# Miniprotein binders against q8h113, part 4

Target 1, 357 residues: q8h113
Amino acid sequence: MVIYHRKVVFTYVRAKRFYHFLNIEMVTDFKSLLPVIDISPLLAKCDDFDMAEDAGVVEVVGKLDRACRDVGFFYVIGHGISDDLINKVKEMTHQFFELPYEEKLKIKITPTAGYRGYQRIGVNFTSGKQDMHEAIDCYREFKQGKHGDIGKVLEGPNQWPGNPQEYKDLMEKYIKLCTDLSRNILRGISLALGGSPYEFEGKMLRDPFWVMRIIGYPGVNQENVIGCGAHTDYGLLTLINQDDDKTALQVKNVDGDWIPAIPIPGSFICNIGDMLTILSNGVYQSTLHKVINNSPKYRVCVAFFYETNFEAEVEPLDIFKEKHPRKETSQVAKRVVYGQHLINKVLTTFANLVENS

## First folded at step 2 (miniprotein)

Design d16
Fold by ESMFold2-Fast, scan of step 2:
Structure d16 (fold): chain B 357 residues (1-357), chain A 81 residues (1-81)
Amino acid sequence: as target 1 above (357 residues)
Amino acid sequence: SEKVTVEIESDDPELLKKAVEEIKKLAEKYGAEVEVTVKDGKVTVTVKGLSPEVALKIAWEVLKLAYELGLKVYIFIEEES
């Protein structure tokens, strides 16, 4: 370890849990820590023509590159979304999940509702194992016929709770801010890969789809209750807004160890998905992660997934094939039609809803 | 030799006083010199005459203290010339 920086800066965030995460006695190497990135210099310049030349942007880009290469998960601070909004989203979500079951069923997920709405505990399976969570599933709304035959499955409006009364308006505002934040982080990731800021705003990426899962994990009094089984996300970028008083999210490092993603209040956890792995020509890898219910307390997590255009035929971007060539081409490069992949996942997950109807 | 500069942001004068006193005790333990400056409601404590290893130790001890007291701090480790 050689530090040739003349200056080392330590910033204490208002989050009391930040100290536990930085405890050097618990962590013998940096592979056991998830990096924290202040993206405020990137956001200040993300719409400027000369953003790539800004010293603050260059520093953030370097941190994003290291995080995406080494672990594929990081905390984002300096994102400009107010603590009040972040907390109100979680507060109103708790209020919804505390309602009687019959009230939650008023927005029940069904095929006729476009697989949008409330999913009861035990409906979701990951790798053949039942997940101990309930959720509200939401997708970008689109006009009838916009995404052809494959998109018919997801047609219709999102179902929002009437209680809390202002939930729909709050969540629509939140989604817009998460969409803009994700786009701006991807401008930094584009620079990190050696492209222009706008490589993820090309023809098949400039009308991004989004998925959001609002997840409730019931309290448990036993070990190893799976809240969500080990998986990778399939999109470009995920933003996680989790309760800040429970540690449940675990991320698998390169050595095969599970690293706890200890909450930092006011931060997002951000991770890369399978589509970004393809688009980057394999430079950035999506990382396995899971949720273990380990507390008698109820936990909420709001996961926003920023995706390609629905119809995108996802393959490595030419610029990143040029910058990061693969010398072993003995296997055909994986090519995915995003919308078809999403529909297949939805229909597999909710097969029991069709069977029990 | 190295120096550790701690910038403390707080509107609580009693909490600021306690933080400064605790940092002074840490510096005394390591035989280091301490300078304290106050400007625009911000307190800066500079600990000088440190080896690189002791500078890191003091930075971590101050971060722990800040967490325990609920204080926002910025900690800088620099060569003192």
Scores: ipSAE 0.000, ipTM 0.292, lowest interface PAE 12.0, mean pLDDT 81

Design d2
Fold by ESMFold2-Fast, scan of step 2:
Structure d2 (fold): chain B 357 residues (1-357), chain A 81 residues (1-81)
Amino acid sequence: as target 1 above (357 residues)
Amino acid sequence: SEKVWVFIESDDPELLKKAVEEIKKLAEKYGAEVVVTVKDGKVYVLVKGLSPEVAEKIAEEVKKLAEELGLKVIIEIEEES
């Protein structure tokens, strides 16, 4: 069972308006504002073709459907990745970002490194505003020439720090586990949309791409410093491994209010991206979210982005168009070529590096 | 051990049935376990309990079968967990 820290929950709900009339008790809900989903019944059956009929799977699928329709963000527990690994990833990431700037620059992001590596604080902009964070950007490695002329931009190995020494091996193990977890969650999402577990596999996920951003947010002595401006993720599914002692991630709800994503130790935060919005025929919407630095403590967040095949032509899947027809006035994007979209985003973000190289 | 995933898509249900039947025969020939799901013109076949050598051979034979039937097929070999 998940037990929330009552003081933290109370701090956030105190801003809500409560009324007391004629001996009517105020009803307070101390549950998380975002749903918590125990994915373990899905994982136990995710390789079985009879998984759609399993009672435990059906229950998890129902929770996934509601979370994706209502808010597009949820906590995942029961995911099978050890607390030790989740914490060690954050611990080693803290160690790297604590290093002198010159040490971090040894893996500096450049065009010749395939836009893989370290970016310093203030280089990233979201919606015209400077983001107060530093990061290591990583992508799935692939053979030279595999993704044609467009893919050449991202060719080459990921750049990993030599300090801490174990970082590369740790992160490669972590990425494999996040890849498997993401695939399995998408099988549940496929069922939630009314398809088979494998509607995305073969067409969109025969050879899935992934992106990972390892992000450090410096401590601040001011309120409301933008760590990352409001945005949606453009992939399929994001897994967020964030520091547990800091609340900084905010999610925009359907009413237009920003709600805090209060950390739950040992969980991932999971959210859907723009490509999943397209593939689902608009049934699931990617949700605006942002990071506000409100603490003097340094915060780490490791975001794993599970993506389509690099060359995938992303458009609504026929089965989901049939199952979830849209009104004439409610349309999703007609078509996106994922790899081209990714490269355009990378080149736009790092335009200054191209001009100065 | 290894497993082989086969994804087949076609609007022709008779062609899909023939493909599934032939894949089941291949798996039976190698003493492998087969799980098949058919839904809306899509077929997902899992062949499991294979040695790496047998997995590669099954993948090659399924590819040839797809070519003979004029089917688009996606084949993935992975280590069984």
Scores: ipSAE 0.000, ipTM 0.137, lowest interface PAE 21.8, mean pLDDT 79

Design d3
Fold by ESMFold2-Fast, scan of step 2:
Structure d3 (fold): chain B 357 residues (1-357), chain A 81 residues (1-81)
Amino acid sequence: as target 1 above (357 residues)
Amino acid sequence: SEKVFVLIESDDPELLKKAVEEIKKLAEKYGAEVEVYVKDGKVWVYVKGLSPEVAEKIAEEVKKLAEELGLKVKILIEEES
């Protein structure tokens, strides 16, 4: 598309009449916007033997490095997933959450269902505060016993809505595309950290777990209702597909200011998680973010979390310790077993379900 | 008092961010209040509490900024009522 510098026209209009006519969304407090990265040059070369030397890849890698060092949140465009699929995922999710409560409860989340399924408004807690949202939680499926005693808590198939009937097939296709996209973005991040493209595809990373939360935020009559309390994500990388007409996601920048993540149609919002912070030797920090319900309209957000292998013992990668040595006064990154960390988070978040069953 | 309403349209969100930051600096220089509205990748900046003279100065500086950045811009000067 061609951008023109248009001759400025001075026209008298009343502000209130003008706002009503245009149906404008108001955003009054943003010190800085999140960066936007077109990753299409990276995707075009991500399977090439010498991708690291490609000029287009080098440019994208530089933008990824800057975004991950500055805020740890950015928009991704040029990702190759169709607008039709991105929108259909949100449309079918709206349809499910609009169903009567009794229909949604047919796939209710329980310990015996492996903490997979529908959770009603107010069941989720973040940092001790109740979140004003409902959701469908799903995880990568695995064979009984594959992940030992740790994985037993999450055993069983995902519970998918039967209405809309095509929802399961749509979401499984979407998950596969998000998995591939996440892996390819991580190839760029690996290069950004000074490694090969494949540092996140080693022994403990090449059979990635995934988590997906399909979240509905009810409309509210008052402002500043907490839809999801301040938190960091625990995995490697998160892809967020949010409704285009509401600004609710807020990201805390390095100065301590909350920056609104204003929706860009057709984009993903991407952020780094706690495991990537560890693996990068603290070069990239997982960033606090929250959701504020500030609209009378219902809002949908589909969050896909790309993770390590379930059994991975996560510690800084040797190459990144060498490339990015920490100062003597900095905190020593502790070793974390990913699966145990995930299970602890699940059990803490859904403690009330265990007490009621 | 007068207000200046700026519509910025661009395919590049980084250019939109840069333009908004520069307009906020201009508003701060003149002690003006600023509000920002976003819809469909377009950014609307509302600068209020201005004298007619300051409103025209801000409008002219925004025009120069838009020309420098290669942005499509529409500027409206309105009386607050």
Scores: ipSAE 0.000, ipTM 0.175, lowest interface PAE 15.8, mean pLDDT 79

Design d4
Fold by ESMFold2-Fast, scan of step 2:
Structure d4 (fold): chain B 357 residues (1-357), chain A 81 residues (1-81)
Amino acid sequence: as target 1 above (357 residues)
Amino acid sequence: SEKVIVYIESDDPELLKKAVEEIKKLAEKYGAEVLVTVKDGKVFVWVEGLSPEVAEKIAEEVKKLAEELGLKVYIEIEEES
């Protein structure tokens, strides 16, 4: 059967306001918004032993499956994290980045601090080019020796700003909520793949590592300034809490077009990472995305990355090999050690710090 | 089924609130489900589960509402076979 669609655009100019009707049978160059998913029916039943049979869960699972197959990026609402908390995180982050440089350097990233803390503009590179952003990098804290020789690179506590005074407690609360939210979304994704709710809570997945990048993008007076170059995320799932300021995040669709991720207040943007691509046997693909600084306004973005266990040997899950067999097995990575992959990325990003220490 | 996507911008939060309430009433009148987010001069509304004829009627009524309230509005109807 032939699939077709029509798009009708309304835009009008009246005084200083815009509104116009355009009746177009087929629109090839217009790009729609990324999918929006209300996950509240999933969250209401995510701890229920028969959640897979719930009509509301089935509907959310269908939407998750479509979003992950189509673009690998979607907006999440109905997530249960208060608007007040989401906004306070961004507000306090703005306050920190507005501080004098010498105050931010009090928590500067170093090898001896476990590569945790403040990165100034020009430290991060994507595909050999400097990213025009500053950041605070945080990782799940763990006891010395817990993750063997590989984990030694990231040993030590996170460095939190003392100003704003409440920042540490606010961010630790936020991280716990993002961890639980990510786990619950993954229960829906597990069902979407044809598994049980708990396929991402098995061996090497039940003690998840997490990474968080708190990112500040300086205002610019020029077009096409790279805030963050095109990349995929490494983990299972990313939650993005971005400012409602001018659109900067762009997502590459399957046709090779860049789709702007226009801010939706109170939502998270959610995307899948490379480890989920492997675990799903290639059913869901991690998607290239980038940030372009195109506004004179300062922009913050808080990205939470939900990962495997640190020592996880990541390979396609047997259930998803059975449900979604591939004719060419070589098209999916055979095995990746998550912790080594993360450490390689950290050491590559901070190679200049290793050489100078 | 068809979906109507509405994006509204205004410097007046009370006008945005009124627009959202009126769009919800329109959706209810046609037995349609509505999803909405509102903050800082921006509103996104998705009206889902529509027949092609109802989608067109909702879009036209939202267009008239925007003109009456003096709001900047962008409306998209998406349909699949």
Scores: ipSAE 0.000, ipTM 0.193, lowest interface PAE 15.6, mean pLDDT 79

Design d5
Fold by ESMFold2-Fast, scan of step 2:
Structure d5 (fold): chain B 357 residues (1-357), chain A 81 residues (1-81)
Amino acid sequence: as target 1 above (357 residues)
Amino acid sequence: SEKVLVVIESDDPELLKKAVEEIKKLAEKYGAEVYVFVKDGKVIVVVKGLSPEVAEKIAEEVKKLAEELGLKVWIFIEEES
């Protein structure tokens, strides 16, 4: 067999030494790999009373367990959301961000709008560094007074642009599908942790909050421009729908190396957040990741965050404390009130808007 | 038992997706387990649980797929441990 550029090329060998030649570690080291998981067997049985016994479900659950233990990031395919919808979401988002600044400001983020809407480039900071991106921030809508004084700062409807005109309806449909997909992936993760399919649908988890950030990263002519600084996500599960940029999204592995999360068309990148780390009793760790603007092309990323109930007091679930006990030392996950943490994060991020509004 | 590892490198994401999907169909045809990974700009597909004869046949069919799609592919057959 012959090797040459982008023509019919392959090497067929019965020799382990070729892993060294290609600078690839043995595939048994999953910590340095970003796994791709076809969840279609899970989705086919996710509403079945005995889904845990299905051979296809068991296989997907095993892959989810490995991915969450070793990396905390994985690609999801077989998710049932059409390529057309996934691509239209990105296409319409490009159209919005290409509008003149004055048009984007019509839905500008303000305290009176419940911190929902358009955020201009440079408003967001991660670990004290300015992020080179603009965004539309959206949250689950709720009735006034539902979440008390704490929830008051996020009251009100999401702000959607009038141009493109069809954007609101498209995004609302997309959010519904992402919510359902996230719930169903979590059924697999619940099984992976040794619980029933429904451990993440109990009290304080069955009325999930959600956050969505629709993010635009401007094109750059220099390397290593920070689009979003290194961070972990706060929620249970994040679904990322990103443009085709091979180097932008970087994931930090357990060895401290940054691994590019190269886009796969029609897939979601899925990662676990801090809340899932707490709920799993530390079995699954949220993973540091960042975005680098490395291309002259404008890049869109739509990140959907599936959360606990707003008022949830988050602590390790009893079933997972039993299945996965921690060492007796006092390094136990701290209890967190989800809604309070979210509000604190929002107010910290947009402190300038509070002070000069 | 044997495993077949396919390392795919391409600047065309649609060709990568199509290659992975076709290799999964091939693995299903032979009743084999399939795992997919991304590392260092390459897509790695692992087909495992194979007899030596089936491993050779899968490697040959992946070779034909690479020829058909014009892809740069490295194919390895290894004993499972």
Scores: ipSAE 0.012, ipTM 0.369, lowest interface PAE 8.9, mean pLDDT 82

Design d6
Fold by ESMFold2-Fast, scan of step 2:
Structure d6 (fold): chain B 357 residues (1-357), chain A 81 residues (1-81)
Amino acid sequence: as target 1 above (357 residues)
Amino acid sequence: SEEVYVIIESDDPELLKKAVEEIKKLAEKYGAEVTVTVKDGKVVVFVLGLSPEVAEKIAEEVKKLAEELGLKVKIWIEEES
């Protein structure tokens, strides 16, 4: 629903520009809307000796701190990834999901494929309710034996569609750029928490894992169809590349209100996950979010999850316990072995998929 | 245990490559694990699993190497998290 009024506080604008003006205003309010952050000053200095003292970096770091404290979700612009690439990823993903079901099943998720591949619509559940989406699950590829017996479960190459033919090469390029972007955003977040740029690097992020979920939401002609039930993300940071012409993602702010994540063309949505909540000693909270299918149009969302080292034992970092002490630390943050938890989540999801197929 | 991380900056790619090779040799002498990233004329090196005494020694040797090669360097020693 769009309503146009010709009376504006400071200017009269055409209907298209009036709507654009409202969208800009809406995404800058931390209480009722998601903040927009131009990270280009951070990226320009992210490897510099004087990064922490650079005025442009300091400004971006302040915005990151506020966004992570107030809502845990924000739009990222100035990220340096071309609009052409961002759009081509979505275009080719639409082409894949438009294929006959039999073609999509050629890359079906199986144990022998390392739990990598295609999942059909309606086999996943969140909090006991059916999620109306299909997906391709991908994980960082690694050599046999690299992550011991625990990692053996996820061994094997990702399964990529043969149609469109260019999809594998496109997605591999995209993943590399998302990995670099996530690393650089985390350097800013480290500074925002009062540490050096490198507090998460070394033991926690010396060899970061990643997960990518390529998700298709079918068009609906009825209200309140759950595309994905309310949840938090498990990892450190999520980068979301969503379709520009549909609003479906909703984020719960600190006041308990659901905020629509209205698409901004060329942007990523970035949110923090449960692992970052633990590492930050509870300073930044992972935020509940959901997807409601509310359009007759098919919607694509490509979610890239930046994770710790596979073997990481995740607990609050000493520097952030010192800088941000909490009386409730033992209640807020507990130790998690990342790889074990990931495997458990993968196996549970697959068991549910088999049961509901 | 301790870790040493080093940021090296130079506009000469061959000089950065030489610095990385020398730091890897130094870490190998101590049986230490090394992770290296090279981007935009900068090198970030992590040397892990060190005693405090070995960490100080590696930091000192890296500083000497940087001075000999005319490289800008920053070195940190911190408790391994």
Scores: ipSAE 0.000, ipTM 0.164, lowest interface PAE 22.5, mean pLDDT 79

Design d8
Fold by ESMFold2-Fast, scan of step 2:
Structure d8 (fold): chain B 357 residues (1-357), chain A 81 residues (1-81)
Amino acid sequence: as target 1 above (357 residues)
Amino acid sequence: SEKVVVWIYSDDPELLKKAVEEIKKLAEKYGAEVEVWVKDGEVLVIVKGLSPEVAEKIAEEVKKLAEELGLKVFIEIEEES
């Protein structure tokens, strides 16, 4: 079965949203739908001491558990972030990527800028293949010396476009809201794993790092152009704010099939990362996903990555080892130092920017 | 011709069944063909063979139905291949 999307209407008990697609998008097979979770009952109670006993919270927790066990990808609605902000982030990002190349290079990624800023098309590679996208890379800002010698690589402020002028203030507000939303979703996931709401707010998790990639995919007039090759995300949770007017994100299911993540206006796509796989003692698996461009339209995707503390030595949490013990012969979740892995990835990606010695 | 694709999300199988039956009644009123696909708490209802004007009207009536039933729905109007 082939389905083309021309016009989209989203309806929920507390809100109705209307969006019109300008082009027809191809969708295949009903079996390719990702779960949709309204987290508003969780958010209403996420700061209450008795949230675990609330019927609405219990229902959302059950949905999160199923989504994380089955696919590791789901849509989030009822998240409380305004449609105006979600759309303005994408609008301002389109405006920046429409600028002449010389203007975008004013905030180019350099070692002296802490590897923060504009990355041109074709710099990123996934599994040895060139990715057809450009991006702005941002990281949590921190004081000089806070993360020792390894953290020196990422020292300095994020580079924001001067055009549009309001971009910095908009993105800083957006990041704060995404950080709070991610922490609150993790309270639900903590309960889903059989812990307290606060298992992801322990010593190695209560000062979370974050990464944000603001990604632009050029329009194409040919099929199977790789926008981003198959990968898993490294952190705990990713929130994806994608353009509504075409399907490009694909998620690999447990059967090995690629399923399209069809845009739902006003939603986030949320997926789990490798750190959450480790922390959960392998209960939740990070899922391979990719971006294929098959549209003449330019596509924007803003990916916010919620991480551990920078210096965290990530290993399974004791509570989840007790609740979900592994057999001796099963694959054990790997211990990893988050900050070291992040820096290694950055230095590998931008090796061409490093001068001799 | 156009089709209306209705994606319904609910953990309540009786509510999903009621929504499908009401959409089928709506389609019958307009002489349209209906195709239904079910997977794990999600239902896809496709109403086929519509003029653009009738497709818009069906989409609006499904929105009202969703509000009345307290359902999460995603409604798409598409050109038939």
Scores: ipSAE 0.000, ipTM 0.280, lowest interface PAE 12.7, mean pLDDT 80

